VH-VL binders against a6uvu3. Designs and how they scored, part 32

Target 1, 145 residues: a6uvu3
Amino acid sequence: MDKRITLIGSKIAKTGNEFIYCGVLEECSECRFKKICHDGLIVGKRYRIVSVRSAKHPCIAYGDGVKVIEVEPSNNFTILIESKKALEGLTLSHSDIQCNNILCKYYNLCHSEGMPEKYKIMELHEKIKCPKGNSLIKATVSTIN
Key: E = the ipSAE of ESMFold2; O = the ipSAE of OpenDDE; V2 = 0.75 times the mean of E and O plus 0.25 times the DockQ between their complexes.

## First folded at step 20 (VH-VL; framework fv_felzartamab)

Design x2 (at its last look DockQ between E and O 0.24; V2 from the best seeds 0.00; counts 0 for: pae O 5.3 > 2)
Fold by OpenDDE, look of step 20:
Structure x2 (fold): chain C 145 residues (1-145), chain A 123 residues (1-123), chain B 107 residues (1-107)
Amino acid sequence: as target 1 above (145 residues)
Amino acid sequence: QVQLVESGGGLVQPGGSLRLSCAASGFTFSRYWMNWVRQAPGKGLEWVSGISSSGSYTYYADSVKGRFTISRDNSKNTLYLQMNSLRAEDTAVYYCAKDRDYIWGSYKYFDYWGQGTLVTVSS
Amino acid sequence: DIELTQPPSVSVAPGQTARISCSGDKLGDKYVYWYQQKPGQAPVLVIYQDSKRPSGIPERFSGSNSGNTATLTISGTQAEDEADYYCQAWDSSTAVVFGGGTKLTVL
């Protein structure tokens, strides 16, 4: 299932908000809500809140408590792809752009973490002038199912 | 018990490069996002860069994008900041700051800080 | 992006209550964090998520956040509380944002 149940700080528990799950805190080890908070989430994944329940629960990490939320993995990503592969509607297997220039401002877009194995190109944006001369284009891609 | 110890600071000329390190101990380093925050002499705090637990996600302030690179080696419990094309305005004490929360978003904050390392960019 | 505004300085007599404000557009919709920094030292988290105290932080420190303003309150202010205080929040566009800092002077 794509949707997961978890808890999040009451103040930020709003439909449409996104967060990246970073893992279990030491303080959570003895928490009765540890399972619901952590078992359904993957470290490094970005999630979108799709629903929020009104009830608050106490939390050692959040002083004002937490709310139960329903989340789903973020489906859309902005990345750079080779221009020759750039076609809206096309499904591609993910592969990072081969480049070792970690100082490039586009590095994260060329080496996007958390990407699915396959994605669909949803929208093409501007061409990027790669400092190394690579023909790249910015694209919005979506997870396939 | 948590300790963050920055090193690598020093005097460098404009256009030069410097690499900072932050040695972490007293906590499971690989579980936490890490950050660099700097403070120019007599000025306030400025967030510089952040990196996810695994290193997959990196973030930069606009003022350093394209010049600075944050990285980490979880096997060594060490955070790095590669600073290239340094400018006079980069002169600051650079702090290593540990993320507290297990969720990254509007709730991002730092529960522990190192003592900082001074970077001086001057001709 | 958001901007956090703090008064540059606040003065209080010992034993009195100090209040340091942090203002920003719709700041009440975000969690605000506060850091204390004494001369020559690294910042120390004193308030997280608007009103929570980390372990070791005296009870005289409290925080609130509503509307466009977060407030750090130090009741029964002591000489040792003299320091710079910074508010901090997060924004999706600018990532981590700090206020300009407030110098608290204990008279």
Scores: ipSAE 0.025, ipTM 0.663, lowest interface PAE 5.3, mean pLDDT 89
Fold by ESMFold2, look of step 20:
Structure x2 (fold): chain C 145 residues (1-145), chain A 123 residues (1-123), chain B 107 residues (1-107)
Amino acid sequence: as target 1 above (145 residues)
Amino acid sequence: QVQLVESGGGLVQPGGSLRLSCAASGFTFSRYWMNWVRQAPGKGLEWVSGISSSGSYTYYADSVKGRFTISRDNSKNTLYLQMNSLRAEDTAVYYCAKDRDYIWGSYKYFDYWGQGTLVTVSS
Amino acid sequence: DIELTQPPSVSVAPGQTARISCSGDKLGDKYVYWYQQKPGQAPVLVIYQDSKRPSGIPERFSGSNSGNTATLTISGTQAEDEADYYCQAWDSSTAVVFGGGTKLTVL
């Protein structure tokens, strides 16, 4: 994984947190940290914080300041999977939930287009009330290829 | 003077489709991320979807993912929401909302809102 | 996913201080934003980044956020402040989460 050093607002600088990088502010043009904050990050991409340095630095745009972090790209998405297969950290081969109820509020989580061949379960969330009685749990998953 | 004007709301049957528009003025539209936020009658606010300034990245609440498509035309200063497979639960006033500039999406907030357009999904 | 809980209503006499809470697990680790919505109108941002006030918002509006609770405070509450108030924060599984709203009544 392509890890990178950057800065993030002190309020959200916690290992395991994710964020979407949204770009440079006008105020950043004269900031001594501009290069470290922004270089190599892609606008719209999600990143995961893997380490945090405790020292706080001033930021013109944000009064709480910033902390140095190490990040890696996060390629996570949310799906429904069978509860019996669901264990955090487990790698599974892709298997769509077979259901043609297009009016179901969960339809798009059961029929996730573009799903990779394999995925790793990063986080389990709540079990849902499937109208057809399937035992399903909402999960955040990550691609492994 | 920032203005956001939504249009395209109306009565639709379940399973039907609608396309909402939001005409923007008073700011450089192509610089800012844009959003849709909805409010069911008598209920609170629910964020629906967001789109990056170029349109290259789109984000959706789980409740609408795969059914709704956000888009923008920066040459016309217009934000769109294509709503397919509509359900009774989608009945709401839909607001166009402007992001403020921020570096990290965790600091997302909406500094200007339109007056909304009503979408009613019923038989 | 974070859930933001607000009291359904708060009542205050004119000129008194109103406090509207917004509770969520570790909410102090996030920035909180507040919106005012008067009947039949769109929401208006009144506090951003926990405690900052946009231009045009009266100085009687202030905010704080610590631990699990953010608070919108209106000092010297006026009749025109009667409205619904919503808190908002970031949620890692969705881009934005709103609280359920609080009806402020000035009586």
Scores: ipSAE 0.590, ipTM 0.744, lowest interface PAE 1.1, mean pLDDT 85
ESMFold2 (binder alone), look of step 20: mean pLDDT 90; pTM 0.925

Design x3 (at its last look DockQ between E and O 0.02; V2 from the best seeds 0.00; counts 0 for: pae O 8.4 > 2, off the site)
Fold by ESMFold2, look of step 20:
Structure x3 (fold): chain C 145 residues (1-145), chain A 123 residues (1-123), chain B 107 residues (1-107)
Amino acid sequence: as target 1 above (145 residues)
Amino acid sequence: QVQLVESGGGLVQPGGSLRLSCAASGFTFSRYWMNWVRQAPGKGLEWVSGISSEGSYTYYADSVKGRFTISRDNSKNTLYLQMNSLRAEDTAVYYCAKDRDYIWGSYKYFDYWGQGTLVTVSS
Amino acid sequence: DIELTQPPSVSVAPGQTARISCSGDKLGDKYVYWYQQKPGQAPVLVIYQDSKRPSGIPERFSGSNSGNTATLTISGTQAEDEADYYCQAWDSSTAVVFGGGTKLTVL
């Protein structure tokens, strides 16, 4: 479990929220919290907040201050998968849905560019009415690794 | 004296391709995330794509995903947008927009904009 | 996903106070940004982080954000303030979302 303690702006410090870490500001060089705020985070990576401590601390860059949080990496995507294969917690190998209808309103969810080869189903959402008649369900998935 | 100068706009037919460029000066280009924002005639602003300061992370609006590719060359201080499979609804002024420095992407906003380049997609 | 709703137009007399609203679910939990766009020109940032003014923006521009509503306020409105105004916030993804825009008319 690759959990880390850091700080985040108080406005977005809620359990379950996600954010992209974008790096250190020049203003942070004088901040007493610089190391805990930035250590161990990778620029460009998405993290999910798993716990929040209620105390507010001042931030030189942001007037509403920061809160201490615990985070873990997040690689979640929203896609469509065949309903018959959909079970929360199941790991699947990606297989393209056989459809080339680029005008379909669901096309981007069926044929996401850059889809990982394997993924784990984190949450199932609504079934959709595929114009071609495929039995599809919307799912939040996470990359494997 | 931040300057962003877009180029490469023009008239193309549906299904065609076009490559936009944005020349940046007056700031350390490699420190900042960069974006494309468009505005169809008589319509509001629509974010199109963004790219991280080192270029390793790219993000796209659903309306352009799979057709547009954002890239940057930090040695040339230049942002690019490759637009393929163009549609009539892609007709817009395309703006290059600079992120301000921020620690968390949830605080994203654009402090400087170019003057835009017009892309017209019609038969 | 958040949708930002703005009135399509607002009219004020010169010297009066203009208020332009931007509504979204739990918008007060986010920072809101405002852009001014004059005809034929690129947008210009006028408010960041709910209420801060960039250098060069007149003091008559102010902003607030709480609950579901952010407000851009222009006190002592001048003819040159006639423009379209867009609010902006972040989405739950890495993208940003803009409001539909408000045309401010100074009559």
Scores: ipSAE 0.576, ipTM 0.727, lowest interface PAE 1.0, mean pLDDT 85
Fold by OpenDDE, look of step 20:
Structure x3 (fold): chain C 145 residues (1-145), chain A 123 residues (1-123), chain B 107 residues (1-107)
Amino acid sequence: as target 1 above (145 residues)
Amino acid sequence: QVQLVESGGGLVQPGGSLRLSCAASGFTFSRYWMNWVRQAPGKGLEWVSGISSEGSYTYYADSVKGRFTISRDNSKNTLYLQMNSLRAEDTAVYYCAKDRDYIWGSYKYFDYWGQGTLVTVSS
Amino acid sequence: DIELTQPPSVSVAPGQTARISCSGDKLGDKYVYWYQQKPGQAPVLVIYQDSKRPSGIPERFSGSNSGNTATLTISGTQAEDEADYYCQAWDSSTAVVFGGGTKLTVL
């Protein structure tokens, strides 16, 4: 079963939103909701919220509290790829763009977390003007099943 | 087939103690939260206590806090309820109830129940 | 603390539709669960997450939940449906909460 139940900050608990599960915080060790929050998720994996319950629960990590959400692993990702590899329908092994500029506005797209090992390029978007001169293009990629 | 069998019920005087057991089979006991729910004669259902899969988290109704202790032995597939300082109002059939899911919260509900064991507190 | 209120009793003729209400403050913001209990028996889950039926539960059983009221509906009520019905929800302060129960009589 792909769907999981967890809790997330009330402010970001919206259907369609995505997040990457980063693991258990030390503050969560004695939390009564620890099991809901953590047991069903995999560290580093990206999830999409498919449903949200309106009831709020207290949380140490989220000052505004948390809501119960139903999530599923994300199958589609938006990333930057090298232009030379940009071909719709092509299957690629994931590799981050070689860049260490963490202040770049595109850094997260060049170093996307929670990516599958292999994916298929589903759609190509605009070419990105890389500050370092890399030839990059934005693409929607899908997990290969 | 899921089976829950309660035992340990009986007659006890006010202020006394009693320990209930629930033997579970037909499912992976250690994966599921377990609960005690009681029903006084001719009355409704009252949730008493719940315990997480590994026993790390326990929950109690206000009516039993400080007097009852829920525990489990996953190696024996057994749920327990230690009841101390028993009162007349604790008289009830006590059911062990399995969580449908392994989580707590808004999705807390029970898919299987035992047949219950009767606890009578009377002088 | 959340409280769930049910009517003590509901009567229906065979073949008619029975409706059992469960009321609570902002109950529609929570999932509600329903249990059937026949005399001398343990409760049986008949509705979960407001409107879903467990395997083996007849289709004539349905549920809804909005605003402050959840409703268990039994269409084409049969004699064997005579029982006590309890609604249940969860609250962070009270944990698990049951309604007071409703005795359904099939006339």
Scores: ipSAE 0.013, ipTM 0.590, lowest interface PAE 8.4, mean pLDDT 89
ESMFold2 (binder alone), look of step 20: mean pLDDT 90; pTM 0.926

Design x4 (at its last look DockQ between E and O 0.24; V2 from the best seeds 0.00; counts 0 for: pae O 5.0 > 2)
Fold by ESMFold2, look of step 20:
Structure x4 (fold): chain C 145 residues (1-145), chain A 123 residues (1-123), chain B 107 residues (1-107)
Amino acid sequence: as target 1 above (145 residues)
Amino acid sequence: QVQLVESGGGLVQPGGSLRLSCAASGFTFSRYWMNWVRQAPGKGLEWVSGISSSGDYTYYADSVKGRFTISRDNSKNTLYLQMNSLRAEDTAVYYCAKDRDYIWGSYKYFDYWGQGTLVTVSS
Amino acid sequence: DIELTQPPSVSVAPGQTARISCSGDKLGDKYVYWYQQKPGQAPVLVIYQDSKRPSGIPERFSGSNSGNTATLTISGTQAEDEADYYCQAWDSSTAVVFGGGTKLTVL
């Protein structure tokens, strides 16, 4: 909902990329682009790049320059889901994987707290070797609301 | 002179808890993101957790989410790692690491490291 | 998440050029950082943003990153360069990822 215009380093300025905004540098205090680059972004928040303008502009702090982008907030999570349900772009209803092995290294990816009823699969990663034999794949998902 | 000094390591049984501390000096602690990186004996480096300069935002490796809690006290220039539900694979030297100042997290790297504190998880 | 793969070891004679690779899917779309760790010591940054050297790092250290592979290059390798070397990048689901490390031996 809250799309904004900003600037980002040219190498990572690609539609679909995400980044965490970490704040203003002292070098930026004298930059004529300071407001467009920083206004409206919250330190520590993750954003998704929605569009990229191709022109490269000089940056006082980074010699590779910057590109103008449009961004939106991102609330992405990493979880494990059943491999049979895993297709990028698919919307799934959340269900916990039934396993009470609290010492499993994957436990919190199987039992993510705070998940909404539904989520969208943004990216699939590697399948993992579940100690209990479940067929699971690691996925980046986004909340739907 | 930037200094980072870790403490609080020791021997603990599986399922136990420890709290690590990192005392920082020689820079304005409250301006920088801070991190924990660990290294199991004879193994490589593994990033564990990071925290924003204000402490409002925390990030964790998947292997420690829900078990470890990073925090900071900017009035004491101290970084903390509360480790609960410890496992044998958590055995490592834990380093405190300072972020370099950057605008976007994609440029993240660590310019200063402490000498580490050893955590051993065994029965 | 991106996995960074490094060779376990690289051996060079003094004065030779050492090349340490770091491989990952689409790694050239990310910035790569390199750390040197000598026995019993904390890591030290030697290359940032693919190819830049911090102050105090000798000019014989250089880096590159394209496609799926980043490379740390040490020209005119000296005995003091014997150490473990780690590459690092960021990951959208994990803030930081390290490679497995490469032991550089200077014989």
Scores: ipSAE 0.435, ipTM 0.691, lowest interface PAE 1.7, mean pLDDT 84
Fold by OpenDDE, look of step 20:
Formats: sequence, C-alpha cells, structure tokens
Structure x4 (fold): chain C 145 residues (1-145), chain A 123 residues (1-123), chain B 107 residues (1-107)
Amino acid sequence: as target 1 above (145 residues)
Amino acid sequence: QVQLVESGGGLVQPGGSLRLSCAASGFTFSRYWMNWVRQAPGKGLEWVSGISSSGDYTYYADSVKGRFTISRDNSKNTLYLQMNSLRAEDTAVYYCAKDRDYIWGSYKYFDYWGQGTLVTVSS
Amino acid sequence: DIELTQPPSVSVAPGQTARISCSGDKLGDKYVYWYQQKPGQAPVLVIYQDSKRPSGIPERFSGSNSGNTATLTISGTQAEDEADYYCQAWDSSTAVVFGGGTKLTVL
C-alpha cells in the first residue's frame, strides 16, 4: 500500500498539494490524532495529497484545524544522472553522484534525498556542465511501481 | 526558553569566506527545520537558506546558490552557514530562524529568531 | 515566483486601528505569517496561519487573508506597537517569501 491517511492544515488540504513530512512535534505527544497524523508517514518523504475529506478536526499545531487527507509518496523526481546511463525508459538503481562538493549548485540534484531504491527514467533534459567535469544529464525519474 | 544564538559574523573582503553558527537550546533541535534569514542594513528580510530536521534536504535562495552551504550538527544543537565567494550585497545581519511546523509546504514559518550576527563584506 | 507587496508605511494615532496589507497573487490560498521587528531587534512572530496569535502576543493583534490580500490588524494601537511589520508566505519555487515590510508609526 502506497497510499496513507493523515491530517494536515485545513487551508492547505487540497488535492494535488505536496509536502515533506518532517516528523512529530513535541506538542503532538498527547494528541488523540497522533497515530493518524504520524504513524503512516516517513520523515523526509515527499507526499502528494490525492483526496481530502471535508470534516475538520481540532489541532494544536493548526489553529484552523486539520482535515483528513489521503496521500501517496511523490512519484517523480528530478535528478542528475551519469550521461552514460541516460536512456529514457531505463530502470536504474539509485546511487548518488560521487562528489563531495557541497557548495555546488547541483549538489542536491546529484545527492537527492528520499529517492527510491529503483527508478525509471521518464524524461531526459539538458546536459549539465559539471564543475568537476562529470558527464551528467538532468532527468525526470519515477518510482518503480 | 527557546534560544538561538548566532555567531561568526564579522568583516570580510569580497571573495572571502565566513562561517556562521547558530547555537540552539530550549527545544528538541533535531525535530525542527532551521533557516537563515538575512537583513541588509535598512532593508527588509530575505530568506537565505533552509535545512530539514535531519539535514537531508537543503534549500537556498537563488541569490546564494552555489556560494552558501547550510548544514547542521544535531549532536551539538548547532546550525551552520558556510558562506563563500562573498559579495558586497551579502552584507547583512544574519538571523537563525526556527521552523514551527512539522511539515514542509505553504505553511512554513518561523516561530523563533536569534538576535542575529552582522556580516560586512567590504574592501 | 510569488511576490508579496506591502505599503512602505502606515501611520495611526494611539488607540486607533492600524491595518497593514500584504498583497500577492492568490495569496488567500496560502497561509500568511506576520512578523514584528522593532529597531535593533530580531523579528518576532505575531500572527501565524493567517489569523492565529502565538502565546504572549496581545489580543489586539489579528490577521485575515482572503483573495489576494492578507491584512494585519492592530486594534487600539499603542506606542509600543511602532515597528516594522513583515508578511511572509511559502512558494514552491522560491521557498520563503517576505513582503517588503511596512513601517508602522504611532503618531
């Protein structure tokens, strides 16, 4: 099951919206909704809202309350891959680009967090001029299944 | 009880580097996203960078991408901002700002701020 | 990219109601946050999620957000309310966006 039920601020509870789950707040410890809010989500993962229920529930974190939502992990990611691996339709095992230059503007694309173990290359974009001379290309990839 | 104390500011020449630190206390540091927000003298607030609770995700304003690096050491309750290739327009008070919400989205805001540390880039 | 526009200054007499606007495209669809900054001090959150007050913020502070405009309202404005006020929102492309700030003067 890739879909999860959780709660989110009423105003932002809209189908199509995305968020990254950041974990449990201290003030949530005694909340009766703690389980539904947190147990089904993984810290650091990006989720997309796929449905929203109309009822509102009180929340300490959201003054306007929260709504029940159905979410799924975001399927698409933009990353940099080695040009030699760049083939649309190809399934790859995820591996970060071997580079320790954290100051590079592409670092996050070379070291994307929350990536699945395997992904399918859906679309290839422009080749990136790597400061270290690596042959890289920007790609849209999707989670396998 | 929440405290954020910035340090590391000072005078630096254009092209130079500086590393800022923010010591956090009074809350579970590792549970919250942290940010740097700067304010040039007599100007408004400008978000500079943000980092997720675990440090897995980092975000930067276009104005600092490729030059600044945000990081954190949760074991030390400390936020960092490595600033390289500094420019005159980077001159500002740099604030450490704590996220309030437990999710990243349109709901991002800062419930606590440090007093800031002044960075002056000048020849 | 979303832009937040504030009036550069607002003046109000003591005891009167001050209103500071923050305008942006479809801003009503986003949560808006407000910060107060007094001279030489760090910003302080005064309104979160459009209309909610953090603990310690006086009840005279309130907020609203609809359409393209968020508004910070200070009822019964006092001398100590004189400060710069910034609205803030989140954008997927720019992450965090601040308004240009409004200087509130209590005459």
Scores: ipSAE 0.024, ipTM 0.664, lowest interface PAE 5.0, mean pLDDT 89
ESMFold2 (binder alone), look of step 20: mean pLDDT 90; pTM 0.924

Design x5 (at its last look DockQ between E and O 0.21; V2 from the best seeds 0.00; counts 0 for: pae E 5.5 > 2)
Fold by OpenDDE, look of step 20:
Structure x5 (fold): chain C 145 residues (1-145), chain A 123 residues (1-123), chain B 107 residues (1-107)
Amino acid sequence: as target 1 above (145 residues)
Amino acid sequence: QVQLVESGGGLVQPGGSLRLSCAASGFTFSRYWMNWVRQAPGKGLEWVSGISSEGSYTYYADSVKGRFTISRDNSKNTLYLQMNSLRAEDTAVYYCAKDRDYIFGSYRYFDYWGQGTLVTVSS
Amino acid sequence: DIELTQPPSVSVAPGQTARISCSGDKLGDKYVYWYQQKPGQAPVLVIYQDSKRPSGIPERFSGSNSGNTATLTISGTQAEDEADYYCQAWDSSTAVVFGGGTKLTVL
């Protein structure tokens, strides 16, 4: 029962896309789709779209309408961690890589939003050549609990 | 009807601290993510920090990581930004901005902004 | 890694159409948002989700986004439209991203 059905803006309703559920908007209170949109999602949690239906429905929040999507919680994340912390099976408390280059292509891997407070390193990938000289490695991490 | 009113700005020396507040009204504050966006004099807009509806999740720009802390008190409809270890480059007008919604890697936008409060970091 | 590039300035005569571009890699695959900022004032959202107008925004404001370029169009530009305009998007690499801003001058 990890998969949920919800609605999302038509333009971004694509398989593989992820989003963080931000909660019920005030204007959604009287919406006939309120239940399908909101009841199955947890505020702050990141979800991945696993399927998209073609039909569009009107929405006051998305001017281009919404599509029905099937989603599952994003329990795995790809992030950059310091090489010294890189050990498969290790549980870490999340901390962003300290850097001031917001234009770096690795910025969000170093500062991923919607991360759990703690995660387990599931798989280590390639080392990343950080423009700032940081020793980083790409890792797949999973949510704990 | 939506109103965002920032306060707490002022002159501070490098290394000093300052706490900004944003009083919100005209909407259900606890239902919306909130953000701080700053603008250095004569420069463009820079996102600083964001916080989820209930405060469970906080996010920061690299430029302020480890120095700034965003928080909120939903019972008071107030957003806060604790700024420590201030630097000259932190000099800016700081806006609180209401976050309507966002999709990771797709969209995040601000439908209402406060008038801002000026923070000047100078020796 | 997305960067949003705007022309630093655009000039238009009153009544004419102003177009402000915002360029970025695969920007058309993202929602783009536009903010108007007049001198000494806070930004105001004028376009959301590429082409939608918030309530209170005049119909002369419109937006489009395709390919690598989003465009804010102001038809029948008026003197009060003179302001700085910022495009904005969300990117998985850079989080919230603003363009550098465009100063629109109404001659």
Scores: ipSAE 0.126, ipTM 0.720, lowest interface PAE 2.7, mean pLDDT 89
Fold by ESMFold2, look of step 20:
Structure x5 (fold): chain C 145 residues (1-145), chain A 123 residues (1-123), chain B 107 residues (1-107)
Amino acid sequence: as target 1 above (145 residues)
Amino acid sequence: QVQLVESGGGLVQPGGSLRLSCAASGFTFSRYWMNWVRQAPGKGLEWVSGISSEGSYTYYADSVKGRFTISRDNSKNTLYLQMNSLRAEDTAVYYCAKDRDYIFGSYRYFDYWGQGTLVTVSS
Amino acid sequence: DIELTQPPSVSVAPGQTARISCSGDKLGDKYVYWYQQKPGQAPVLVIYQDSKRPSGIPERFSGSNSGNTATLTISGTQAEDEADYYCQAWDSSTAVVFGGGTKLTVL
């Protein structure tokens, strides 16, 4: 598995939270946790927290301390799907929303290009106000390939 | 000491393109993530895009994904935003913002901002 | 996505304490940042990590964050504090989210 160990601020160390790894701070040069915090993480890569250990450790970058976490790369996309198809945990085949309004602010969320063939609904967000009256909901989905 | 100077704003028709530049000085530009944040007239702040220190990773708000491209030239200490397929809703002052060099993106905030450059998208 | 809600305006007399709220679902579980923006100027960071002040920010600025609400507090408010104030947090589906802003008026 692609799981890695790191540390993150205690307030945001929660299973399911995601973050983007931004690299080593100058303050971390002499930190005893430097290797654990940073080894194996790729700058700019998005990670999802899959487990959290309860113990807090002091950290110069996080005043509330840090917790040890396990992370994995995140393959999440944000798309619009028909509200009637939207159930968390459900796996769907990709289906184009029939709309060619290139000037719509939601165009890139509705456009079929670059969408995975199949996806699993990980989280449902807000319904949006579609200019054409379609019943659409914003969702975080994950590729299953 | 830190200075960020945006340029390249102006008037453009819907569907048109502009390229913004941000000249950076007073810090080691190549060590920091850089961002664009915009503010529509009479509205609040909206984050637009961010780019990693080496330029290899780029991130976009949903409202601009596929239309805007962030880039940087570390040899010239310059950040860019290529804006294509512009819409009236893209009308805003665009700020170049320096990220703090933090371990994780969830710790991101902008300690220095440029003056802003105005982009007006109008028929 | 998390929505950060701020009151559109807050008014306070000079020397009194101003409190500007920022509300969001489980916001106390996130780090909150505050920016001051005076007319015609770029935003300036005034509070980071919920309650910390950058160098050069007056001691009258303080912050807190608990439950669903973060609060920027300005004690002994001065005329020069009249500005728009924005809260900011991270959203797991996008990198950065700002509140709608609060206009502080010192009368």
Scores: ipSAE 0.132, ipTM 0.624, lowest interface PAE 5.5, mean pLDDT 81
ESMFold2 (binder alone), look of step 20: mean pLDDT 91; pTM 0.934

